# Ledger of designs, part 90: VH-VL binders against Cytochrome c oxidase assembly factor 8 (COA8)

Target 1, 167 residues: Cytochrome c oxidase assembly factor 8 (COA8), of Homo sapiens (Human) (q96il0)
Amino acid sequence: APERGAERRDTAPSGVSRFCPPRKSCHDWIGPPDKYSNLRPVHFYIPENESPLEQKLRKLRQETQEWNQQFWANQNLTFSKEKEEFIHSRLKTKGLGLRTESGQKATLNAEEMADFYKEFLSKNFQKHMYYNRDWYKRNFAITFFMGKVALERIWNKLKQKQKKRSN

## First folded at step 13 (VH-VL)

Design ic31 (from ic1 with heavy chain S54T; framework fv_belrestotug)
Fold by ESMFold2-Fast, scan of step 13:
Structure ic31 (fold): chain C 167 residues (1-167), chain A 121 residues (1-121), chain B 108 residues (1-108)
Amino acid sequence: as target 1 above (167 residues)
Amino acid sequence: QVQLVQSGAEVKKPGASVKVSCKASGYTFTGHYMHWVRQAPGQGLEWMGIINPTDSRTSYAQKFQGRVTLTRDTSTSTVYMELSSLRSEDTAVYYCAREGFKYDSPHFDYWGQGTTVTVSS
Amino acid sequence: EIVLTQSPGTLSLSPGERATLSCRASQSVSSNYLAWYQQKPGQAPRLLIYGASNRATGIPDRFSGSGSGTDFTLTISRLEPEDFAVYYCQQYGTSPWTFGGGTKVEIK
């Protein structure tokens, strides 16, 4: 199903534009894929009675999302740039132009593209290693705070139960 | 079992055109560039041009520019070489050759059997 | 265009002898873009060596290639009767692709 968060603009018959914000929700919602990272952002719902611990967890999840978005936006840009350079270099060697007669971008054969992917993966091995290391650290922190929030909710439920017993 | 099978011998008069076919089988046709190379009697190999079967983009050796046209038909996995305004000097065996790629090295890994084109009055 | 010069033009040897064929380029060619082909009368060329030193599938180990820059060599360690043929080097690093003039290895 289409995401209502994708609705951003409407234009009246008079030519005056208006802004149509996403529908309100009492839950987290997922947006369309980011143009650069190709990842779907999560827009977090903030309850009026959010505990400090719940706020810490939410902020940690938001920070992790922003870090992840930035990493993949940069990786995708690097990939696209190097792919284009590789294609241009190989086509130049063969004397082939960069555009077909219909104006579409010229392509390489699958065999030559396989060579590029192999080299790209090898070249970016260290970057992916550091990304995985940081991902584990961030995920551990999120899991730790999720545990704390769970304990807080259990404790609050227990306190509520005991309060009812004393009456 | 990769195979490149070319059309039969042709005898043409000066000024005519000839169209040689090369039918590929045993592999994904669009996965490899196809080249054309000729060899005059008793002489060496001469590169004529390249075609990308994926997008039909071509490039030709300067000597043949304006006379040679490379085309392909993906439905029959066939590449064609058409040479116009034939001269006696165009008498040669014409080969199609597939470009393979391995260990960062492109090379002509499979060749057609050759098509003899004789231009005589 | 890169010109490839093969020497000698003709090499007369007996079965069992070693053949050494030279290919010299007019400008530097990456080893990745140098190949050797064998051609017998009435037949299409057959790939022997690609990337200056890699044997193609089905090619006997008596065939070896070496070299870099402008100087490349094809060696046949012990000639068999079936090895008497014409050999061509080819560069594929820069359009147009060019072939050497060939070296004919003939029986003495």
Scores: ipSAE 0.036, ipTM 0.580, lowest interface PAE 6.3, mean pLDDT 84

Design ic32 (from ic1 with heavy chain S56T; framework fv_belrestotug)
Fold by ESMFold2-Fast, scan of step 13:
Structure ic32 (fold): chain C 167 residues (1-167), chain A 121 residues (1-121), chain B 108 residues (1-108)
Amino acid sequence: as target 1 above (167 residues)
Amino acid sequence: QVQLVQSGAEVKKPGASVKVSCKASGYTFTGHYMHWVRQAPGQGLEWMGIINPSDTRTSYAQKFQGRVTLTRDTSTSTVYMELSSLRSEDTAVYYCAREGFKYDSPHFDYWGQGTTVTVSS
Amino acid sequence: EIVLTQSPGTLSLSPGERATLSCRASQSVSSNYLAWYQQKPGQAPRLLIYGASNRATGIPDRFSGSGSGTDFTLTISRLEPEDFAVYYCQQYGTSPWTFGGGTKVEIK
């Protein structure tokens, strides 16, 4: 069977595409845009001697990425579905066909679509407000744990210097 | 300033056809649907049909299907309503009306001044 | 087809009085798809209210619309001389678009 190379067909249960980082990575790696969210995923590097605190930070960052990817994948699917339903409904109420004379899918004129976009944004205002709140909350938590990890590393270096001086 | 200017009054014999024009100005002609509505003397408003000026798609009220044809000319920003096989009961004022959109609500926001069509023997 | 019934057919009032006009639909109509128009003799209809309760651009605040389902109302809080005209309700939620028979507001 021929090798399909870099082709990625898998979609996670959350709706997020899977990706493979480069073999020789010793740092975080950024992947291609996800099919559904249109966001670039980050592969997090795991050090061999990861502390419990470093593990908590990494898992928090991974969980935040997954939450963010799932939010935008769901939002984009909802937008696409509601847009299609809106177009279909408006054409049906006017008695107009769903196909143009060229056989292409019929669309609404720009002014009517502008009305849809405005209403979609208005309807989703609270949802986006909660997303922004949660986004800042998650980033505050990440920053806090990053500070704790930095302090842990400083403390460990000081302990190492103290041991060397004592022996 | 949005304006819809219709052609002048017509007098026709039974069995003839009439073609009324509606020239639009002050907005993007292909951005809005155009409707046609008529009103017989001393009576109410009756919807006839709709046209999408951007792709020429039309839909007509059942009563007028087969007798009415809506067309447009984008070079002159004009919509036409042609009604064939005229009868005395087609004597009416014929209006074009633009469909506006606001708050997810389509409505007839601008109307032409009306064209009187008289059908008499 | 949805039939709209307006009542009364004629409303005789004096300037300064309140006018209340009714429009009843044979089937439920979403409020988003009900409009009111004013027509004076020899003139085209003029949009007053759309979406049952939203005033069109340039329409004075004495005009207000209300209602939902099958019962809709147009209210003119204090009639001015220029308000004596015929008023039509319209639904545009389903094809064919239909209008009520009209209510004539005339000077007493």
Scores: ipSAE 0.125, ipTM 0.602, lowest interface PAE 4.7, mean pLDDT 84

Design ic33 (from ic1 with heavy chain S56Y; framework fv_belrestotug)
Fold by ESMFold2-Fast, scan of step 13:
Structure ic33 (fold): chain C 167 residues (1-167), chain A 121 residues (1-121), chain B 108 residues (1-108)
Amino acid sequence: as target 1 above (167 residues)
Amino acid sequence: QVQLVQSGAEVKKPGASVKVSCKASGYTFTGHYMHWVRQAPGQGLEWMGIINPSDYRTSYAQKFQGRVTLTRDTSTSTVYMELSSLRSEDTAVYYCAREGFKYDSPHFDYWGQGTTVTVSS
Amino acid sequence: EIVLTQSPGTLSLSPGERATLSCRASQSVSSNYLAWYQQKPGQAPRLLIYGASNRATGIPDRFSGSGSGTDFTLTISRLEPEDFAVYYCQQYGTSPWTFGGGTKVEIK
């Protein structure tokens, strides 16, 4: 979607950190699909006392999401443009108009479209290969840092638990 | 497996109309365009028009514009060619032909057996 | 409309000989939009070649197509008895789709 999305915000912009409604506002939030990428953005919750390591993980996830959104927005635009050009070219050779009797956009039959899809995938094979490579690299890094954050949180809990037992 | 079966021969008087059917089987009917081509005795092939079975859209050769009407019935996988105001010059074998598509190349990959239409008084 | 001119009108040959059939377009036609059909008396046309040079399924390798622009050729390397028929070229580059006048390959 191009606008803020269908889901209402949990708190007013000036909401204080002390007031965190149960469930939604203290966790990551998933928004409506982006108009161009058709992917749902994740709005990351920022803890009150975010550690440098947690901040690094969050920024890495945000950067990865932005990269992913940009890739699919560009891919979808390229696909739509080339599909429309292919349809227009094919219809012109048949003497058929670009719109149906009801005024809707004219399309090609399944066999013709199947050949277009095959050509589009073949032509974009290397681009998709690079995307997959980079996607796995990014997710490996995210998983690595998620592990580090998990260990940090465990250590902090153990420290607090030990202090409680001592005094 | 793919077959196009046309209706039988017709004899018509000048000024009458004829409607020829072409029943498709062995493939997804709405997946392919269908064309009509005629051939007068001892003459070559002449393209008449195209129909998209998926959305009913048609296009006709200028020579037949106003006299030819292509229609379809998806429930029976059949296309129809109706030619009105028949003249003796319309005496011909009428063929339906399926448009196949490979390697960015449309072509007529399957043809009906033909329907002989004779126009005489 | 694009006019396709086939030559010769009639080609008289014996079995075993090579047949060369020409199709000339009145204006340039992309190779992707040129096809060849075979027709025997009393029968519907049969697709032989599409995209100027691609053999249709089930077509013997003695049939080959070539050409680009305005000049296209169908070659039958060694005529068999069943090859004596009328051959038509077709263009699909622009509406209306048109066919050549045909070349009759007959027994000498």
Scores: ipSAE 0.293, ipTM 0.663, lowest interface PAE 3.0, mean pLDDT 85

Design ic34 (from ic1 with heavy chain S56A; framework fv_belrestotug)
Fold by ESMFold2-Fast, scan of step 13:
Structure ic34 (fold): chain C 167 residues (1-167), chain A 121 residues (1-121), chain B 108 residues (1-108)
Amino acid sequence: as target 1 above (167 residues)
Amino acid sequence: QVQLVQSGAEVKKPGASVKVSCKASGYTFTGHYMHWVRQAPGQGLEWMGIINPSDARTSYAQKFQGRVTLTRDTSTSTVYMELSSLRSEDTAVYYCAREGFKYDSPHFDYWGQGTTVTVSS
Amino acid sequence: EIVLTQSPGTLSLSPGERATLSCRASQSVSSNYLAWYQQKPGQAPRLLIYGASNRATGIPDRFSGSGSGTDFTLTISRLEPEDFAVYYCQQYGTSPWTFGGGTKVEIK
């Protein structure tokens, strides 16, 4: 219940979740970008007759989204911190103040920053490679459970059709 | 092709000021810091100061603080070094040098050809 | 400020010989930000080595730099006629930037 209330509260200004009434084409909806990960979260629609297997699939997708958001939030925070420290150390080395005459924090030349970006990407290459590997593993698991849910739905339809024919 | 072209030789009297120019080409002028270095006849290299062409911020060697002024003109991709209250010991070749940034190392990768300044009565 | 001391002041050698030039810092050079320059009469300094051991673009492989902390070395494995010049070390790890006094490599 709190989760569904939070979903409605987190609705985009367009009010999209408020305009998906029961028994219409109701789908998952996308929220605004997270401040830290810069990724848009998907809020999952929960059907009234969700099976235990359907619930497992939904929870797996939610857990995967949370893992993905946490990875990118952490990566972006690490990038921001290292960038600030790099700028600070370079300006001190040059004998330049850390603040401009206007009192704002000073920046480095584009070429110096470009070299920082290349080094950051290079040293994080292995981390990103393992992220991609785990991302594919999680998607294979989701696909597997999607298959199981599809089979359950086919079984239920066949079971209902046979009952109708016996009547 | 990166190129730094400096103004011609100057002869000045003690107490005068000199302004040397260094025109950059072949790269984004505001992307690199510019340094000034001098060399007295038969002597070694002496660092004078640094300027950021992007925001015009400067830092000077203590020995030259109060006498040297570094400026730039982004419309002409030129940096200037002005040295005031000239003395005979200011007779030297003055160089501009670009700070390159490669493999996390901010070194002087290109130098101007040098400008000879002679201070004599 | 960091004072750089170069030795020897003059090195007299013949073409084909190995030259070893020393640069000693009064304090540890941050991040090994030490460069070597070659200067010929009437010319601007030419960058040879940066970051203590990295060869600049277009510099022949007979030039190599080594060292860390306070002791740095420039080695010319086999002197060519065009290598007879004055060599300067420079630290750029801490403001103010400072240069060594130079080593003159002259023909014997």
Scores: ipSAE 0.187, ipTM 0.594, lowest interface PAE 3.4, mean pLDDT 84

Design ic35 (from ic1 with heavy chain N52S; framework fv_belrestotug)
Fold by ESMFold2-Fast, scan of step 13:
Structure ic35 (fold): chain C 167 residues (1-167), chain A 121 residues (1-121), chain B 108 residues (1-108)
Amino acid sequence: as target 1 above (167 residues)
Amino acid sequence: QVQLVQSGAEVKKPGASVKVSCKASGYTFTGHYMHWVRQAPGQGLEWMGIISPSDSRTSYAQKFQGRVTLTRDTSTSTVYMELSSLRSEDTAVYYCAREGFKYDSPHFDYWGQGTTVTVSS
Amino acid sequence: EIVLTQSPGTLSLSPGERATLSCRASQSVSSNYLAWYQQKPGQAPRLLIYGASNRATGIPDRFSGSGSGTDFTLTISRLEPEDFAVYYCQQYGTSPWTFGGGTKVEIK
């Protein structure tokens, strides 16, 4: 079996229900953590009779996931790069080796690392503040549309019941 | 309370070696680098070397390289400074000092009381 | 190695007077990597100032540090009897860590 796999069978254009486990919620399909963002991706199932409202909610959730993945991938890369540069700079000025006796990368003492973390957080404060603001806005919008979709499904069930009784 | 307690005074002959201990207490021993500094009578302070208690990494001033060896024992929270091939010029008070780090600034925040080493024939 | 030159070698002052001690580096030193220590006869050095201007825990407000680049100053605004000691500056920006030759602040 190829590492990369082939087509995503569960989202085939035919919309056949057999491509999605009958009892499993689409939001339960969670993958392993991404190497860069360290976040678990969610695989969204596309139902055969997806309404325009349901499609809008799904696209909003997918876009939010991609935005979140991108933010944390970039944040983690920046953090790792700056952490490594900080450690190497400090060890070099002390004349200490960059590797331990076992060949692993050397680390700084807890106080030095604490100061790096404080500096990193302080330096990125505004960026994290904007991230939190946008994350809350996105979650509010998602919750709003989830409510609208739930109401639509209830009204559709009521319409089906009424039609059945009228025959 | 942070304390660094050093071993007692030593009198040695030229060519001998000396091993001075510095026992740490009151903090996480592996969380701080330890330095060794000496002071000859009537002279200033001279840095000798650094040791990382967590992984035994060491670095020495070039003047002492080949004669000084820094070691540590984590079970007793003790660092050691061994100086070999002693000369009369090695007569000095030897200090251990803990490296603190605050506001992106390393510094020697606590010092041992000092160990007098006298080298004479 | 970076050489630190302290001046004057000796300051003879009375209690209540202001002491100004100079430390000059042979090469530029980041302020983050400059410290001052006090040493009394028969005692280990005691940290006074780190990062050129930050007072260590328990150090009285009369002690202050300033400077950048190659010129650093330790000021004692109003000498107390316990302040008569030898003062050393130290750079820890580049190994080996080096100390100045010391300034002795003595009575009279």
Scores: ipSAE 0.274, ipTM 0.669, lowest interface PAE 4.0, mean pLDDT 85

Design ic36 (from ic1 with heavy chain N52T; framework fv_belrestotug)
Fold by ESMFold2-Fast, scan of step 13:
Structure ic36 (fold): chain C 167 residues (1-167), chain A 121 residues (1-121), chain B 108 residues (1-108)
Amino acid sequence: as target 1 above (167 residues)
Amino acid sequence: QVQLVQSGAEVKKPGASVKVSCKASGYTFTGHYMHWVRQAPGQGLEWMGIITPSDSRTSYAQKFQGRVTLTRDTSTSTVYMELSSLRSEDTAVYYCAREGFKYDSPHFDYWGQGTTVTVSS
Amino acid sequence: EIVLTQSPGTLSLSPGERATLSCRASQSVSSNYLAWYQQKPGQAPRLLIYGASNRATGIPDRFSGSGSGTDFTLTISRLEPEDFAVYYCQQYGTSPWTFGGGTKVEIK
């Protein structure tokens, strides 16, 4: 399949060749899709008065994002590598070159590629099942801590209201 | 239904060239590799080469390298096999065959009816 | 190139009998890359078996293929009159693709 997205790397005249956040804010922000995982990263805002519970939630979300990014980056790289190896092996069997006369990468017929995709999915079935289980566990934990943070904020508001009244 | 229809019999003199056609129908022409196989009288099958109709890439058996040329015309869904510098040993029936693919196994699922080429002095 | 040797050259049998045809490769061939074809006089070859053991569309259950490595077998469990023909094995695991010399199954 051809890549939909263009290179998302920002390049400064000074030779800085890395993605730069477009703007800082006092809230979380969502970046463009990562080159390798195709997932959009979330950059987390850290408030000055972050509670220990809020810190735990943020770190859990950051760790989950890193795990998720790493999983899909590795999966996509493995897919691309095995796809190229499969194409090369099949073309070699036929005595055909890896490049067309125009210099483009040679491809296989749809039927041959369909068998590769079927094999790749079957081979990775267990890996994807474990990913899904871990993904649900992580999101359950995040939701649970989000609930705790919400309750903490409600409790703190009640404490402030009571403090104002105590005078 | 899939059909491969080849051109008619040819009689040639030694040193001449012959060009056999194979017209495909009933499927997406550019979606399958096409092969050429020959069979001398009373002998077995001999693979000559492969062509990819989508971009005209070819590969030939060493024995025929330099004498065989495979081409295609996508507008007519036709592949061609041209064999030059004909010798009496080239007298054979020439077949085109389509490569199918299932379960990581390429195979010749459809064949043309064959074209008899006779080389005689 | 891989040389395929078929044996016997001629197999003389009566209708109703079992035919066992052998194909030996000069070097190891993956089972995925071995096929069997049937050819009758005046006709193009017809695919019977691909990937050593998979029957092609429309091929009767009496035809079966087996084998791995260098030794492959085509079995016709109960010969019908229409099965008397020449049978060829083919490998496509490496270029050039090659065929066996054929086994003629004829009426005794």
Scores: ipSAE 0.246, ipTM 0.648, lowest interface PAE 3.6, mean pLDDT 85

Design ic37 (from ic1 with heavy chain G31A; framework fv_belrestotug)
Fold by ESMFold2-Fast, scan of step 13:
Structure ic37 (fold): chain C 167 residues (1-167), chain A 121 residues (1-121), chain B 108 residues (1-108)
Amino acid sequence: as target 1 above (167 residues)
Amino acid sequence: QVQLVQSGAEVKKPGASVKVSCKASGYTFTAHYMHWVRQAPGQGLEWMGIINPSDSRTSYAQKFQGRVTLTRDTSTSTVYMELSSLRSEDTAVYYCAREGFKYDSPHFDYWGQGTTVTVSS
Amino acid sequence: EIVLTQSPGTLSLSPGERATLSCRASQSVSSNYLAWYQQKPGQAPRLLIYGASNRATGIPDRFSGSGSGTDFTLTISRLEPEDFAVYYCQQYGTSPWTFGGGTKVEIK
């Protein structure tokens, strides 16, 4: 409730209103979970005077995020498809309908579902191991470039402080 | 540990109905399907039907469709098999059997002791 | 429905001998859905083998199962006195779930 003046706001004598752009965040921000991957995307802030090294780091992080999003979107799709096929096949084999008397989607008992999950994870073990290996490789590269950017920023800060002291 | 305890022997006249109970203990009752299997004197095993204790869904062998009804009571961990319009050829031992699941293989891992039903005039 | 035919109907053997029991399906059955049960007079059936070749908990290693498609076999490598019983195969892949007619293993 900001009020500090008269009943009406006055404009400049020329009739020109002052315009200020909306305030913007100067940090990375996290979005809602992606529909397919269930991962929250990071929207990266781009500094006005981004160095070539900072740009390389940002692009590496963006590319890694896209790779990660694609992997989990595909994995979740495969999981959902195989889960539905498993449930449908088992219910059909037992002579049980896909829907309950109340129209709700019929499910398998927890023990059968637990075995499906265990089987799915076991079957995809190699795929997940390769994913983890690649993820560690990518994160090592990101950490390396983060270190380089940190050193560059320290050097620039020291250079600016030294320049100001000389004047 | 896991036990299935069935009700006692029954003697019925043709045309009557019988209701056999099977009380489960030692495991999560709603986590396993329950089957009913019968065996006539000196003969083999005959599957009658399946019930999912979790949602009460049932499926019956065509031979028993219209005469058999499977139900359950979650509060007592008990399944029931009711067979109506009894005939002399329904004289048999009736078993409940739990469906286990391991290595993508469903199987009857525990059985009740059996309930003898005799249909005679 | 899938019909399971067991042979022989009766197998007369002495303790220490090998028993080989056959179960033949009228249609192909996945090995994952084939089980064997043992039944003694006055008792409920007891699970021996599931998924054609996996021994149930507590079942001695003299019992083994094999086979695929339409032909399945239960083998008892060295019969013990307690092994003389009736054995049933079962398919549980397709409703209605069916059992074989049984093979009686009796003392010679």
Scores: ipSAE 0.012, ipTM 0.544, lowest interface PAE 8.7, mean pLDDT 83

Design ic38 (from ic1 with heavy chain G31S; framework fv_belrestotug)
Fold by ESMFold2-Fast, scan of step 13:
Structure ic38 (fold): chain C 167 residues (1-167), chain A 121 residues (1-121), chain B 108 residues (1-108)
Amino acid sequence: as target 1 above (167 residues)
Amino acid sequence: QVQLVQSGAEVKKPGASVKVSCKASGYTFTSHYMHWVRQAPGQGLEWMGIINPSDSRTSYAQKFQGRVTLTRDTSTSTVYMELSSLRSEDTAVYYCAREGFKYDSPHFDYWGQGTTVTVSS
Amino acid sequence: EIVLTQSPGTLSLSPGERATLSCRASQSVSSNYLAWYQQKPGQAPRLLIYGASNRATGIPDRFSGSGSGTDFTLTISRLEPEDFAVYYCQQYGTSPWTFGGGTKVEIK
């Protein structure tokens, strides 16, 4: 941890205070949806005295979030590209231009788009199945380590209580 | 239920214009393309053009380009086909037809009853 | 434009017989973009088959479509009196959308 006595010109390192407010409300917080994945990121609070087990849990949660963000960013990009290709192909078939008279992007009727969505989901069924499998595996691991951290915290409280009793 | 109801029969002189209406009901008007098809007496079906009711964009068969105009009114869920500079060979029954889409296959799933246009002197 | 040629122009059959109608395209048409319509005198066309082989809602199972590329077929397995009509094939894969000249199925 950097020493306070060597403070920089910058008042807010990384735009966020490292120190808890007087009311001790330093916890995880949720940000706005990511531009590409459309998922809300979680910024994890690092406690002053983080145990190795707590660090392992935090890293697992961060790694899972990064994996999830990357999966959906790629999926959304693929979806957008295939959607635009489908729209362009169908408009060309109908002899309709790619732009409206007002210069807006031309689109298809809801019924045509519904069939695109059905085909896209069908085509990506295996990919989504593997995603769900991995998502459940990751969440199981996170839950397991959450349990271990909870047990560690209980044990530490018991140890501290015993120390206070013996004095 | 889906219905397409067209305007009544018209008798026109050569050189005149005719405007046929097709009123849609039973579905979201802007969700389906609308086509116009004509049929001369004893002849087959001839495609004239397409309109997207959502943005009013149109495309016409080359034969009718410059003479046909497709329009729509979203407040009344109605499409219109106007054919100008009428000739005797324009005597036909004119149909509106809705484009449905299933299993990556567009098709004309509902048709209007037809409007007879007779061009005579 | 894609030209669709239907044959025969007229098919004379008796009720209970099998009708086979052909539609040939001047260039390859994806089966997804071929439809068949039935038209009776004084009536609007009625959708029978879309995507070459899919029956439209309410169409009896005696009607079936098949084919790919440039050759498509509409089959009526056992003609009923109500099936005597004119049948049109249509491609909707590329503009302009075109129809065949029709096949008239008439009572022998």
Scores: ipSAE 0.014, ipTM 0.558, lowest interface PAE 7.4, mean pLDDT 83

